# Ledger of designs, part 26: VHH binders against Protein AAR2 homolog

Target 1, 357 residues: Protein AAR2 homolog, of Caenorhabditis elegans (q09305)
Amino acid sequence: MGGALPPEIVDYMYRNGAFLLFLGFPQASEFGIDYKSWKTGEKFMGLKMIPPGVHFVYCSIKSAPRIGFFHNFKAGEILVKKWNTESETFEDEEVPTDQISEKKRQLKNMDSSLAPYPYENYRSWYGLTDFITADTVERIHPILGRITSQAELVSLETEFMENAEKEHKDSHFRNRVDRENPVRTRFTDQHGLPIMKIREGYEIRFQDIPPLTVSQNRVGIEYSDRLYRLLRALGGDWKQLLAEMQIAFVCFLQGQVFEGFEQWKRIIHLMSCCPNSLGSEKELFMSFIRVLFFQLKECPTDFFVDIVSRDNFLTTTLSMLFANVRDSAHAGDDLKKKTAQFKQYLTNQFKWDFNCD
Short names: E, the ipSAE of ESMFold2; O, the ipSAE of OpenDDE; V2, 0.75 times the mean of E and O plus 0.25 times the DockQ between their complexes.

## First folded at step 9 (VHH; framework vhh_7yz9_2)

Design p6 (from n7 with D99R; at its last look DockQ between E and O 0.01; V2 from the best seeds 0.00; counts 0 for: pae E 18.2 > 2, off the site)
Fold by ESMFold2, look of step 9:
Structure p6 (fold): chain B 357 residues (1-357), chain A 121 residues (1-121)
Amino acid sequence: as target 1 above (357 residues)
Amino acid sequence: QWQLVESGGGLVQAGGSLRLSCTASGFTFSNYRMGWYRQTAGNEREWVAFISNSGSTYYADSVKGRFTISRDNAKNTVYLQMNSLKPEDTAVYYCAAGRSWFYDESEMDYWGQGTPVTVSS
């Protein structure tokens, strides 16, 4: 295979690559993986030579919002999805263990209908997703729906009525209504509009950031207790926090889901306001700097200017981070060095003023 | 297969100048950050200068004001202009390429074979 990529990378992908069969997907539609999308041809049936690891796969028919999913591919894995034209989504198809050999034979016959993974950006993609694991995907990915900007909304009144029907069916002998003191539930906001929320099972299951408490606000900005509570909620694994930051960024960048952008901002803000944690959580903060650097470096220029830098969030928030690290008695020299290098890069690249006055 | 080839090393008198070149092949040069490092026998390799893919430059304190790193993406080449050379600049100079903005030796993906520079008193 030609091109600028090292031959050992090409050989690795050929020998160890996974397959995605995307059956029944219409021609002249958008299909993409990671950084690249294209319009499908009549004979398109999927992808080959997918490097092991986490990838984001997405599609769009005509002007519909993208629909996507994350998957952690194993070496040689065969993943099968079938497109359902009526519902305009894909359905899972599991390959039984005793059928794997036959499916591999079929793949050889379908080779001309399988597009190769676009490996020119493989190293960059790995850098955007290297903390994400199969467990991360399982925890965060919507149970019922897919990753999409199109929210599946339901009114509070509709949800209440559906739950009341379930409770009535599950009554254990003593369901009573006190007609003397009826309780009225509010289903509208202060403006008379229906209160709306996302339907259960369709949400991206981002971890909630613990709220500030009164004791947290007694002395300046210090969010270390929030960070520790969040880490406990993640099973004590700080890598899962960075994995969520990576998923949130990809959901925003490639999935076009603004909730990903909001979670990405929440995580950056939290991490930027933890001066008392800079010594004890050194590896988390050093890894956080690398993750954020790579995300900002890989963001397309027009997308970066319009979305990521708007409202001075990033300059204001990172100014706090840089000042906290610079002034910390607890932060080690290597964290201070890497943070100063990152600050200098951003200042030169984007002409930002990071001096926290 | 990737390759980094340094050239321009040699013998020079103290106070003199040399220009090192490092030509890259086998990868997309414009996507990589480039660095120069130097090593004397029995010592760890020392960072000298670093240039980002956008052209931002960074220097070790020992060479600031005397050395200039630059790149020419059309020629896949990074340069190190070394002025006001001192005997303590004597070392084997290596170029390296990496995708990280960190310039620690451990962050670099590709390394050249090195070009010796000797500065006589």
Scores: ipSAE 0.000, ipTM 0.155, lowest interface PAE 18.2, mean pLDDT 80
Fold by OpenDDE, look of step 9:
Structure p6 (fold): chain B 357 residues (1-357), chain A 121 residues (1-121)
Amino acid sequence: as target 1 above (357 residues)
Amino acid sequence: QWQLVESGGGLVQAGGSLRLSCTASGFTFSNYRMGWYRQTAGNEREWVAFISNSGSTYYADSVKGRFTISRDNAKNTVYLQMNSLKPEDTAVYYCAAGRSWFYDESEMDYWGQGTPVTVSS
């Protein structure tokens, strides 16, 4: 649906679509959902007519880092967020079940302050996120906080201290150097610098890619064992791997989260180095190529250029993929064809050379 | 070898205009975001404007509405039209090229030698 909704559909979506109320959101600030962002007007109070499914909402105040969240909207759902000016973040406001009807009535009065979901971008969004499920969001979304380009870092020492304080509520547990504790617990790296990490609960919970198991008998780059371990970790559902790839991409694309880009690259690299899995995991690879193709095709040109130009990652990695598929005795004709087409597309579009020496 | 060569700097009175040019060589110009930075003595280099390969433009708040960045890919050149110049715009202006999604100075791949701009009161 690349245009204005017909009136009949508008009514339907008004009745059946979800609502996002963003109370107290400042004007002249960036607000976005899925593939579209805009500057908010004076009367902005949220969105209406959101189609059911997973969406990514994000905002940025002035020059502040972008913050956002994934949400699986239900039909008719009213999600309420409240902007906190002091903390420059949003908070969840629960709507009791018994008040939902009343809220719905109130929405009629707020209609002029609610922006319609941008359906002109919905097709693109759907294509970019079609493997993402509610379970995926639950698994990957930070438990606390938001999807943010600027993660809050805390030293391990600070975290340790905070945790100790929580455990010893009654005792002013001050990591005090005393006779009983002559040495302050410090967490430093080899250079004596504090070890920093994302605060617990605030991290995007991407699945860890299993480490390489060094086999003395392995010739070349073969990560099939790692892939299988990863798939097992994902409950044997290869779709969740692609879902994660899509979430990672969205985090990078719309969330401006570097970790999203890193995870995206890790996944692509892994997938490109599994020649022994090309037969056994045919569906995964077919879908993988589709997902990647769509990501590269549908993303803004500027974004694409940035991805491709940075570290020549795609050229190098995909060269491996293309070579592996070409030379594989296990890869089916359909996978070979699809891969060849994808290669040709990229060659034609970007004049890339994928020949592996 | 890659090069970025700035030109167009000079002395101008407050309220005046200058047009800076930067010509690139030695790399695929169309694949890069081009930007302008400026630096005064003793201060950190600050971002002024960027233009993407597709022509999307971004400006620092301090120059928004006064400066216009543009590019000509056929000429491998990026321009900065500076209007309504103020004394506070006095700086050495640097052309930069980057491929990164991020706009941090450290993410820029190529830098020019700079062209001085002086705005007199």
Scores: ipSAE 0.000, ipTM 0.224, lowest interface PAE 14.1, mean pLDDT 86
ESMFold2 (binder alone), look of step 9: mean pLDDT 82; pTM 0.837

Design p7 (from n7 with D99P; at its last look DockQ between E and O 0.78; V2 from the best seeds 0.00; counts 0 for: pae E 6.5 > 2)
Fold by ESMFold2, look of step 9:
Structure p7 (fold): chain B 357 residues (1-357), chain A 121 residues (1-121)
Amino acid sequence: as target 1 above (357 residues)
Amino acid sequence: QWQLVESGGGLVQAGGSLRLSCTASGFTFSNYRMGWYRQTAGNEREWVAFISNSGSTYYADSVKGRFTISRDNAKNTVYLQMNSLKPEDTAVYYCAAGPSWFYDESEMDYWGQGTPVTVSS
């Protein structure tokens, strides 16, 4: 095996790890899991020895945009995906519970076609995903099972016609089509182009950031009420906010999905503008600093310079965070120290200047 | 034990030809993809060509049309026919064998010792 693990640990993980069968996927194409990708060979049929937990699996035909999915693997699980070359997509294949033992016996015939999980990358992966749970994945993941910048788009006219057809089929008496006075419906923008949206079920289901409330007698920028409303929408669990930040980052970095980058920025901006919450939400802010630090540490330098820092978002937004923590009467000494250390790291690593006059 | 032995390197004038051979032992040759790589002093190793276990061939742009990779499974041998050689082709040429599930260089299991090729004008 090509990992750093001792042979007896490798054998243990071979017996107890999960499997991904990725059948019919073309050779000389990109396939990846977590932090690593490869070009597929002729005998590639999937992965073995996958540690239980949340993983991100992705692929690309030649240089096409990646498509991927999150999955929470159980010990010994066999996940099966079949590739359709004409549609350039994959479909789930469920393994019936009464056939799992037989399927495991069949895996012995496939062992020479299954590559081992890249354990040298596992610690880094866990650090990018440690707040993500199975429930997080179920809430956010597109219903139709794909993370991709290659969005499935439909026109509003097509969606309207599909809805009208369903209503007609289900109940004739509920279909109020006035054939003598038809309703004029317009499905184009001001330039005559079809208005397009993501097809239902294909969107990444990120939580909306609540808007500012009207007339709150605030001095300066203060988003603590938006934070509280967001936390309530997440069932009161601040760890789910950081899990979404981690999913958004993985969608951006590994899935190459711009909406992940936008959500990641929205969360950072919100967290940087909550001076009244720095005392009461201490653990959230301490954990937020750690999550962001690790994300920036793992970001490739060229990708970071060209995309992440292009519009000065991080320098502008984190300057506000640093000032708010420094000036807070509510923030404890440990948060102030952690934030100052983070500021020093960013100054040294990226040569940023947070001390503008 | 496994072995990859390159041969056929040497000194040749620009525009000339060489045929490199690499004979394998100690593993099931027909189950492995085979490749040729080259390296000049102080530089990273670069891919030249490879041939899949089923015989499909692939070439780097710098050698496409001039080099031909082939294999003879009965002799456990992979070949690189190098035509229209240029001084830029001067390097140590390495034979490599890797499993068929990934094509990446990092997934090559076996490497030869290399055979030097010098192209003079």
Scores: ipSAE 0.091, ipTM 0.546, lowest interface PAE 6.5, mean pLDDT 82
Fold by OpenDDE, look of step 9:
Structure p7 (fold): chain B 357 residues (1-357), chain A 121 residues (1-121)
Amino acid sequence: as target 1 above (357 residues)
Amino acid sequence: QWQLVESGGGLVQAGGSLRLSCTASGFTFSNYRMGWYRQTAGNEREWVAFISNSGSTYYADSVKGRFTISRDNAKNTVYLQMNSLKPEDTAVYYCAAGPSWFYDESEMDYWGQGTPVTVSS
């Protein structure tokens, strides 16, 4: 019952760990937390002994898209979700403060229906998410909805209409073509197709990477200015950039969200093209190499193959990084060594060639 | 201490039948799903069947229609009726107990020592 934890630790975590209840979750469905997923049994009602911190919970019913959420669990916290069969999603159920004690009693009775947190994977999870904070989650997590592999798209026209209806509660402002309103407002692209976007509030709120400013005097690829603008946008905390990189990776790896992969690539690309920042942002780059190394090392081999097979992004981009670090007058010996080791690891492990001019 | 003890294995001719039994002790039998696995020398253990607490049964495709898993909670025993046995069914059969919240074979908590089944052509 206690997984890989010693009995004494199990008792401690039972008392101090958090709980996640998933009420009404269907059987024989995929349920996951952090680095591990399972097929649910008939008695599944949630998880127990969740260590405090940021976790990623996800589920999928049969062939339906994977849906999930990030949550910063507190010690002893009871988080309750209710599965909605009709909408095929989960709803939040608040537990009033005055009912927490009663809820805890109920949890004791439900113990046989609660799965223990998989501590055998906790080290891996921690390594993949060690820069992610509660603030990071708050910043990036969708305001509405869930982390989903299939984003809900809405036309700008539909959104416009819905907003108009909200503003004109009293007036059946039906964007109806009538004598008074002969022209329906349409949002179309150059081809006449409806412009589609993720519904407001449902998007993962990744930080936009600042665009390249056209400087006529730039020799080669140098994005240090963009990096600094990005860091400023993140409140001057470079750890939040790596946190975002980690969230993006988790969204892709566990959430199966393509946008996570895209953001992950954008960040790596940016970081690989900043030779002028290698000295001034040494700690960032040292940690960046660590984060990337861990991501590539800890991910399943088959998954990694899929990532690499999609494009030569990693080989090309990292070649730039390796060259920039090697040739940099500002990069310290420690960064050069770390980067060289990383390069060698990838060469040995994956037989990649990083030789670029 | 928990224990799972298998019995009923042996030599049988192709087309024959065997009934395996597994008796559990040291844990609350009724709270666990029970399963049968089999393993041949040099190969990985493969899932054969399991039965939930409520009596729902699940089978690997290779044994579906030929094998039947059942349980008697009063006796803390799970059974595997094997009919129409084939030479490819030759293996050591293991009884296992696992939690009812997950149906993954990797989540089994307790394992027996195994009973050998040999099907001759």
Scores: ipSAE 0.203, ipTM 0.588, lowest interface PAE 1.1, mean pLDDT 87
ESMFold2 (binder alone), look of step 9: mean pLDDT 82; pTM 0.835

Design p8 (from n1 with D109R; at its last look DockQ between E and O 0.01; V2 from the best seeds 0.00; counts 0 for: pae E 21.8 > 2, off the site)
Fold by ESMFold2, look of step 9:
Structure p8 (fold): chain B 357 residues (1-357), chain A 121 residues (1-121)
Amino acid sequence: as target 1 above (357 residues)
Amino acid sequence: QWQLVESGGGLVQAGGSLRLSCTASGFTFSSYRMGWYRQTAGNEREWVAFISSGGSTYYADSVKGRFTISRDNAKNTVYLQMNSLKPEDTAVYYCAAGDSWFYDESEMRYWGQGTPVTVSS
């Protein structure tokens, strides 16, 4: 059922909305943006009235896995993608600056072929993505391919052979047998099966979480050194860590990509185990709580029960966070109040018990 | 256009009671968390009480046991029952709505214009 949009939102989208032309995409398929998807009709050619900012666009033909991308739309932007029927994916098409006026004229004639951005999703989407910038997208997005749940896998042996052929086409080095390091032993797991990885260039480029430093003389769980090293790798910009947490969540929630769920968990675990950082990184931790709150608030209940909560990760890990903040001599009163409020929300909303032994 | 309209403020003697009401329009009231805040001249706005969309209630220490927040989603209205009033409760009381479970002032999206409450000794 449809409803009236607030007039100020309609005016904003009309004046500042972006367009996505998705040319040649088959009918009777799924196409979506953010929280909303449609089954495409015969004349479907794209989206209109997209609010400026970061959005996740995705599609699926028949029962194929979703494929998608993040894009930071500028006001009035015209983004063009062309569907490639042979490869069953989309390719970029540049709009030369001298063609912009003609494309805008074409958009008026295409209006009935363009679906409007779904306003009902905008506020919750903004709350899930507000740290993500164009630079964030460029850093993390796969160099090749698209965001998809269907991993592009290759064995370590196959990748090694492909790289060796590219680098050493005419050398005797390529044919030399390494008798001390047999290829099969280097490329198999403990059960003799080929070790598989995502093909180079197709992985989502999540930031690696630095490993523990084994020489630390510490009592209890303390990951602040890992956090500081991670922040240095991000150029000292803590907002980029939260942007990655937001991308990871969207990749899981809308892109159906399990690696996003794993990175989301890694970031939460790291942030929950940094008691020595709670004073010096106050803005980061305050913002982290808000980001996580929005993510859990917007998670569909059936998705949450089936996938997110089945291994008790959140209850175990957030119990550590809550205890660390409560007991910290360094955390300010506002962080302690915000985490207590968050704990109460989780207890009431999900019936989680953080006070049990 | 969204709106929050407070009512029920006024003059009352110490030990007395008042009930404040706040009626919402222009947003989906049942999905929003509601709070009451108060401000005296020259001071920061102070959180008083908060009620989640599901009806869970929270109170500042200064009002626990004396004030009760409640909501009626069918009427798009949140209430603050104030009992055992003290002169220190004298303030302008504001209704606020937010989609965050956090009830710091910065987390609220919509604000009413306020209703004055004066408690005489």
Scores: ipSAE 0.000, ipTM 0.175, lowest interface PAE 21.8, mean pLDDT 81
Fold by OpenDDE, look of step 9:
Structure p8 (fold): chain B 357 residues (1-357), chain A 121 residues (1-121)
Amino acid sequence: as target 1 above (357 residues)
Amino acid sequence: QWQLVESGGGLVQAGGSLRLSCTASGFTFSSYRMGWYRQTAGNEREWVAFISSGGSTYYADSVKGRFTISRDNAKNTVYLQMNSLKPEDTAVYYCAAGDSWFYDESEMRYWGQGTPVTVSS
């Protein structure tokens, strides 16, 4: 029985919940929000009663790559997307302020075509994204386009040419091979292949993790300096680091974006190699363990298998974390206890061995 | 209160035919997709067929070409014509109703009590 909201709450959420209209979305296609996805039927035109906050919406047409977006819904907000069959993506449709009332009336007429937000999954979603703020979304979300499992790649040469054309609207594009300019600027790798990158503006804007600085005096793996640099880059707010970890995980889990997985791993690795920070950043590490525990616990079993199969990075990296916490003179008893419990959970649940060779 | 009542089940020989009916009450039948599911003892319920509110039909691979789902909105009834029945088709057949937003089985809202179908060798 899909956890239908109590009637009293339904009325409240109908009045105060947000709406997502997805106009022209094809039938028998994948549509998802947060922790749940569906195959769309003939009457699907969007969602109603979306709780205020950050959500992740995603879709896939047939065998096409999954595309999605994060959005911070406001109470009573009406977000309108229009599917473009030609481009196989969705477009934003702005609702002018003066038309909101009319739009609301239309929503009443469209009620039978709007599916309710799946509240049975809301707790899980909340747990997976509780550090994500509107600011986080604004910081990380692509400026242009969508979060996609298959990034659009462009050659540096093409990008260069396009930019040159934009700058020199009136002038003969210098990169045209003509008698006067016989040499075309080419960007190739060592093998002569075009250098490809994600088109500017379409990249997920994860925070770069600072590179390792070669300290001649460092015995062992200690990345505390890198962590502090990262935290500074995040405005000194450690919660934003965990928010980014959560976004990365969602991008991977629901968005099927490999870069999300990579960033997720980078963050975990960094956090696992900071023994000198275990005391000074106690709250961060306590929350980090919580976030990671929840991610591993709440993800589908099949997904988890995929994570493990791709890289044994979790066992290796977490072994480092567990050892560092255990052996740390700076780690408090509470962190040691929490970490030990987490270790035990993983050992029991997944039969992982965390013994550092 | 909503109700789905199945009928038409029974014993039939292999190669035979049955027609199941499901009559709905307590909701706007024409707005819902209707489906048939079947379950054997000890196994999970499996999807057989559904018909959208618009009349589009979908079938499990195991019954394609043999079963036909149809609906009569005036009678609030959905039918499952089962031809060329096999012993493997033996199960309790359930009627279900769901909103037309999604085609997922998990999104079926209303379920009947089921009607037994036994196909003998």
Scores: ipSAE 0.708, ipTM 0.864, lowest interface PAE 0.5, mean pLDDT 89
ESMFold2 (binder alone), look of step 9: mean pLDDT 83; pTM 0.841

## First folded at step 10 (VHH; framework vhh_7yz9_2)

Design q1 (from p1 with R33Y; at its last look DockQ between E and O 0.64; V2 from the best seeds 0.57)
Fold by OpenDDE, look of step 10:
Structure q1 (fold): chain B 357 residues (1-357), chain A 121 residues (1-121)
Amino acid sequence: as target 1 above (357 residues)
Amino acid sequence: QWQLVESGGGLVQAGGSLRLSCTASGFTFSSYYMGWYRQTAGNEREWVAFISSGGSTYYADSVEGRFTISRDNAKNTVYLQMNSLKPEDTAVYYCAAGDSWFYDESEMDYWGQGTPVTVSS
């Protein structure tokens, strides 16, 4: 029984919360928001009482790949999505400003078909996404407005052809795909397979982590320079790095997007290999430990096992982090303490050994 | 006070048939979707079937093609026709009602006390 919000809170949230209408969404399908998903019933037409802020909405029809989106909901906002059965995706339905009042009226009539936001999970969600801002979402979210577990892949050849057609609209360039003489795909890999890429507009726009500079023959793993370059690329706002880490994690956890996992790992790895930055970027590292701790703590056990089983990445990387912090002359006592506690927690919970041989 | 009362459980031989009934009272039956769940000793409750207020039916893979859920709104009763019963179908069967936003077990509003079904080999 999801702890029924006190009536007073319900009323407040009804008045101040946002709405998501999901029109035409099929029954017995997966629908989720933030940390909770359901199988939809016949009455389901969307959500009500969504607290203002960034949320992640996702859905899957039967066994289809999960599709989702981030949205920064405003107080009282009405977001309308329409399910397209043919394309098996959702579309945005714009509500003209002059129709908002009418829509609000309609919402009253639809109230019985709107499920309340699951507030029992809101604390967890907030903790997982507290660095994510509207700007972060705008920066990272795919242009076409969908985050998919299975990226729409297109061959480079197809893309090239499509672009050529667009450029030559005026010229009858009948791309006569001579079906009889299949033009050898111009873009093949070493195995002769077409090179595939994520179609433009569908990619999650994570910040690229700067590569290692060749000249850094440094005996030890020190990526502080890379971190600083990354921070500069993010406008000098270290919070955006953590926001990206959180988005990446959500994309992986809830979106089932592998790229999210990869970016998450990249960020953790980078952060774990910056002993020279532990003093100068103290706030970042303190918050980093907090974010990571919360992510791992709130992660379902089965999910965690999957993370660990797939790659000893986390244990190895965190061992480096712990060692770096412990041995750092620049790390403050507070960071050392926090990191030690984190290490102890992981050791106790997961029986991990962080002793770097 | 709302109530769901299951009936029809009992002993049946493998390959046999059984029809369960669940009668609802104390709420607007026609507005709710109805579901059947089953539980064996020491195991988690398992979803079996549900029927929407509009009559759409859904089944777990394990019972698909063998079980049929139906409802009679005039009688406030939901039925589970179980055919081709197997020993693995042995369980306590529970009737449940939900408000049709979601079909998850955790979202069910009302539950019956259960009726035992034993399928002998």
Scores: ipSAE 0.605, ipTM 0.821, lowest interface PAE 0.6, mean pLDDT 88
Fold by ESMFold2, look of step 10:
Structure q1 (fold): chain B 357 residues (1-357), chain A 121 residues (1-121)
Amino acid sequence: as target 1 above (357 residues)
Amino acid sequence: QWQLVESGGGLVQAGGSLRLSCTASGFTFSSYYMGWYRQTAGNEREWVAFISSGGSTYYADSVEGRFTISRDNAKNTVYLQMNSLKPEDTAVYYCAAGDSWFYDESEMDYWGQGTPVTVSS
C-alpha cells in the first residue's frame, strides 16, 4: 500500500500469476477487476500477474449496465474471454491442453498489451472475499448468464406458453389431461402490465432463507430454527453462509446488482434475530461481526451514505443484534465484548443511535 | 521538454462550428493515443473524444455525431472538428496524450494548458 512492490514480489507475480485474455472488447468502454476499473484503450487485451484466488471481473460498454463474473484463478492459469459485439456479452474460450504451449508463446508476444493486476488494493480485496471458495462461486453463479443488473427477463405468460409447448411436444399423451380446467395463472399486475421474472438459469443462485414455521411457541423475534435449516442446506458449513454474504456484497458494490443488496440485507437480518444460537454458533457470530465490520469500514463513503444507509435498515436491524447479544445468557464474554466494540465503532463513525431502537 | 499546444478556441454562435488543433513535441507522437477533455468551472473534467495510435475514434454520447477527432502523424497534430455547437459545449478544452492500456484521465502522460470555447445562445 502506498509504495512500489519489491522486485522479488514483482518477479514472483510475473512468473506465477494468472492471466485473463479479454479479446475483442471495445475501446473506450469500462473494464474492471475487484476494486479497480478503467476505460479501455487500444493497447488493452487483458490482465497479467493476477494473484491466485477469487476475483470479480466486470465490464460495461458505453453507459450500459455492468456485466461480470467471479472466477477462482489458479497459479499460472490462462483464462480467455471473447467479446461478442452482437450479443453485447463475453463468452468462454477453452484452451485445449495441446494448445497451451502455443498460447504461452502468444502471451509473451502480447506482454505489452496485458495490464498488470492492480496489487495496491489486493489486501483489502482479500478481506472482502476471504470466505469465498471455488465451490461457493460454482453454487451461486448463474448457469446461463452473467452477474448483471440487467437480468434476462421473460413474462409469466411467455414462460407459461413455452412450457406448455415443450410439454405438448414431448408427450405422446397429449389428450390424457383435462385441458378444459387449466390452472389459473395471473399474467398481469394490478395495472395491466406483464408480470416479469428472470428467465430460468439466469438468476444469481443465492440460497433461500427458510420461512418461519406455522406453529411455534416462541416469545419475541427468534429465527434460530431458520438459521439451522439454512446451515443444513449449506452442508453444515457456516463459512459458506459468510461466503454468500461476501459474494452478495460484492455483487452489489462492484456488480451494481440489486439482488445482491437484498440478499446481503436478508442475511444480516437473519443473523441479528437468533438469540438462542449465540452460544452454540459462537464462531459463526464472531466471524459475522468481523465480516460486517470490514464491509462497512471499507465501503466508499459516498456509496455508503447514498445507498447503504438510506432505509434505516442497518440501524433497526443491528439494534436487534446488539440487544440480543447484550441480554443473552448463552453468548460468551468475547462475543459480548466484540459486539459492544462494533456498536461503539458504528456510533462514533456514523452517529447512529442504537439504544432506542 | 514535452509540449502539447492547443489552438482554435474562441467565441462562436450556437449552431456554428470550430476546429481545435493540438500540436505535440518532445515525444513520439505516432505511438501515443490522443484525446480531448473539457471542463466547466466547478466541475470535473469530462472526456470528449479519443483517437488511438491506429486511428480508431471514440466519442462521448453528448458529442457523437457532431464532433470528429482526427490526427496527422506527419504534423504531430490532433484535431477536434466541432459542428452544430450548443451552449452546453461551452468549456475549456484540453488535449491529452497517453500510452497506457487505459484512457482514464489518471493514465494520461501529457496535458495541454487548454483552449477556451464559448458558445453563445
Scores: ipSAE 0.492, ipTM 0.773, lowest interface PAE 1.5, mean pLDDT 83
ESMFold2 (binder alone), look of step 10: mean pLDDT 82; pTM 0.827

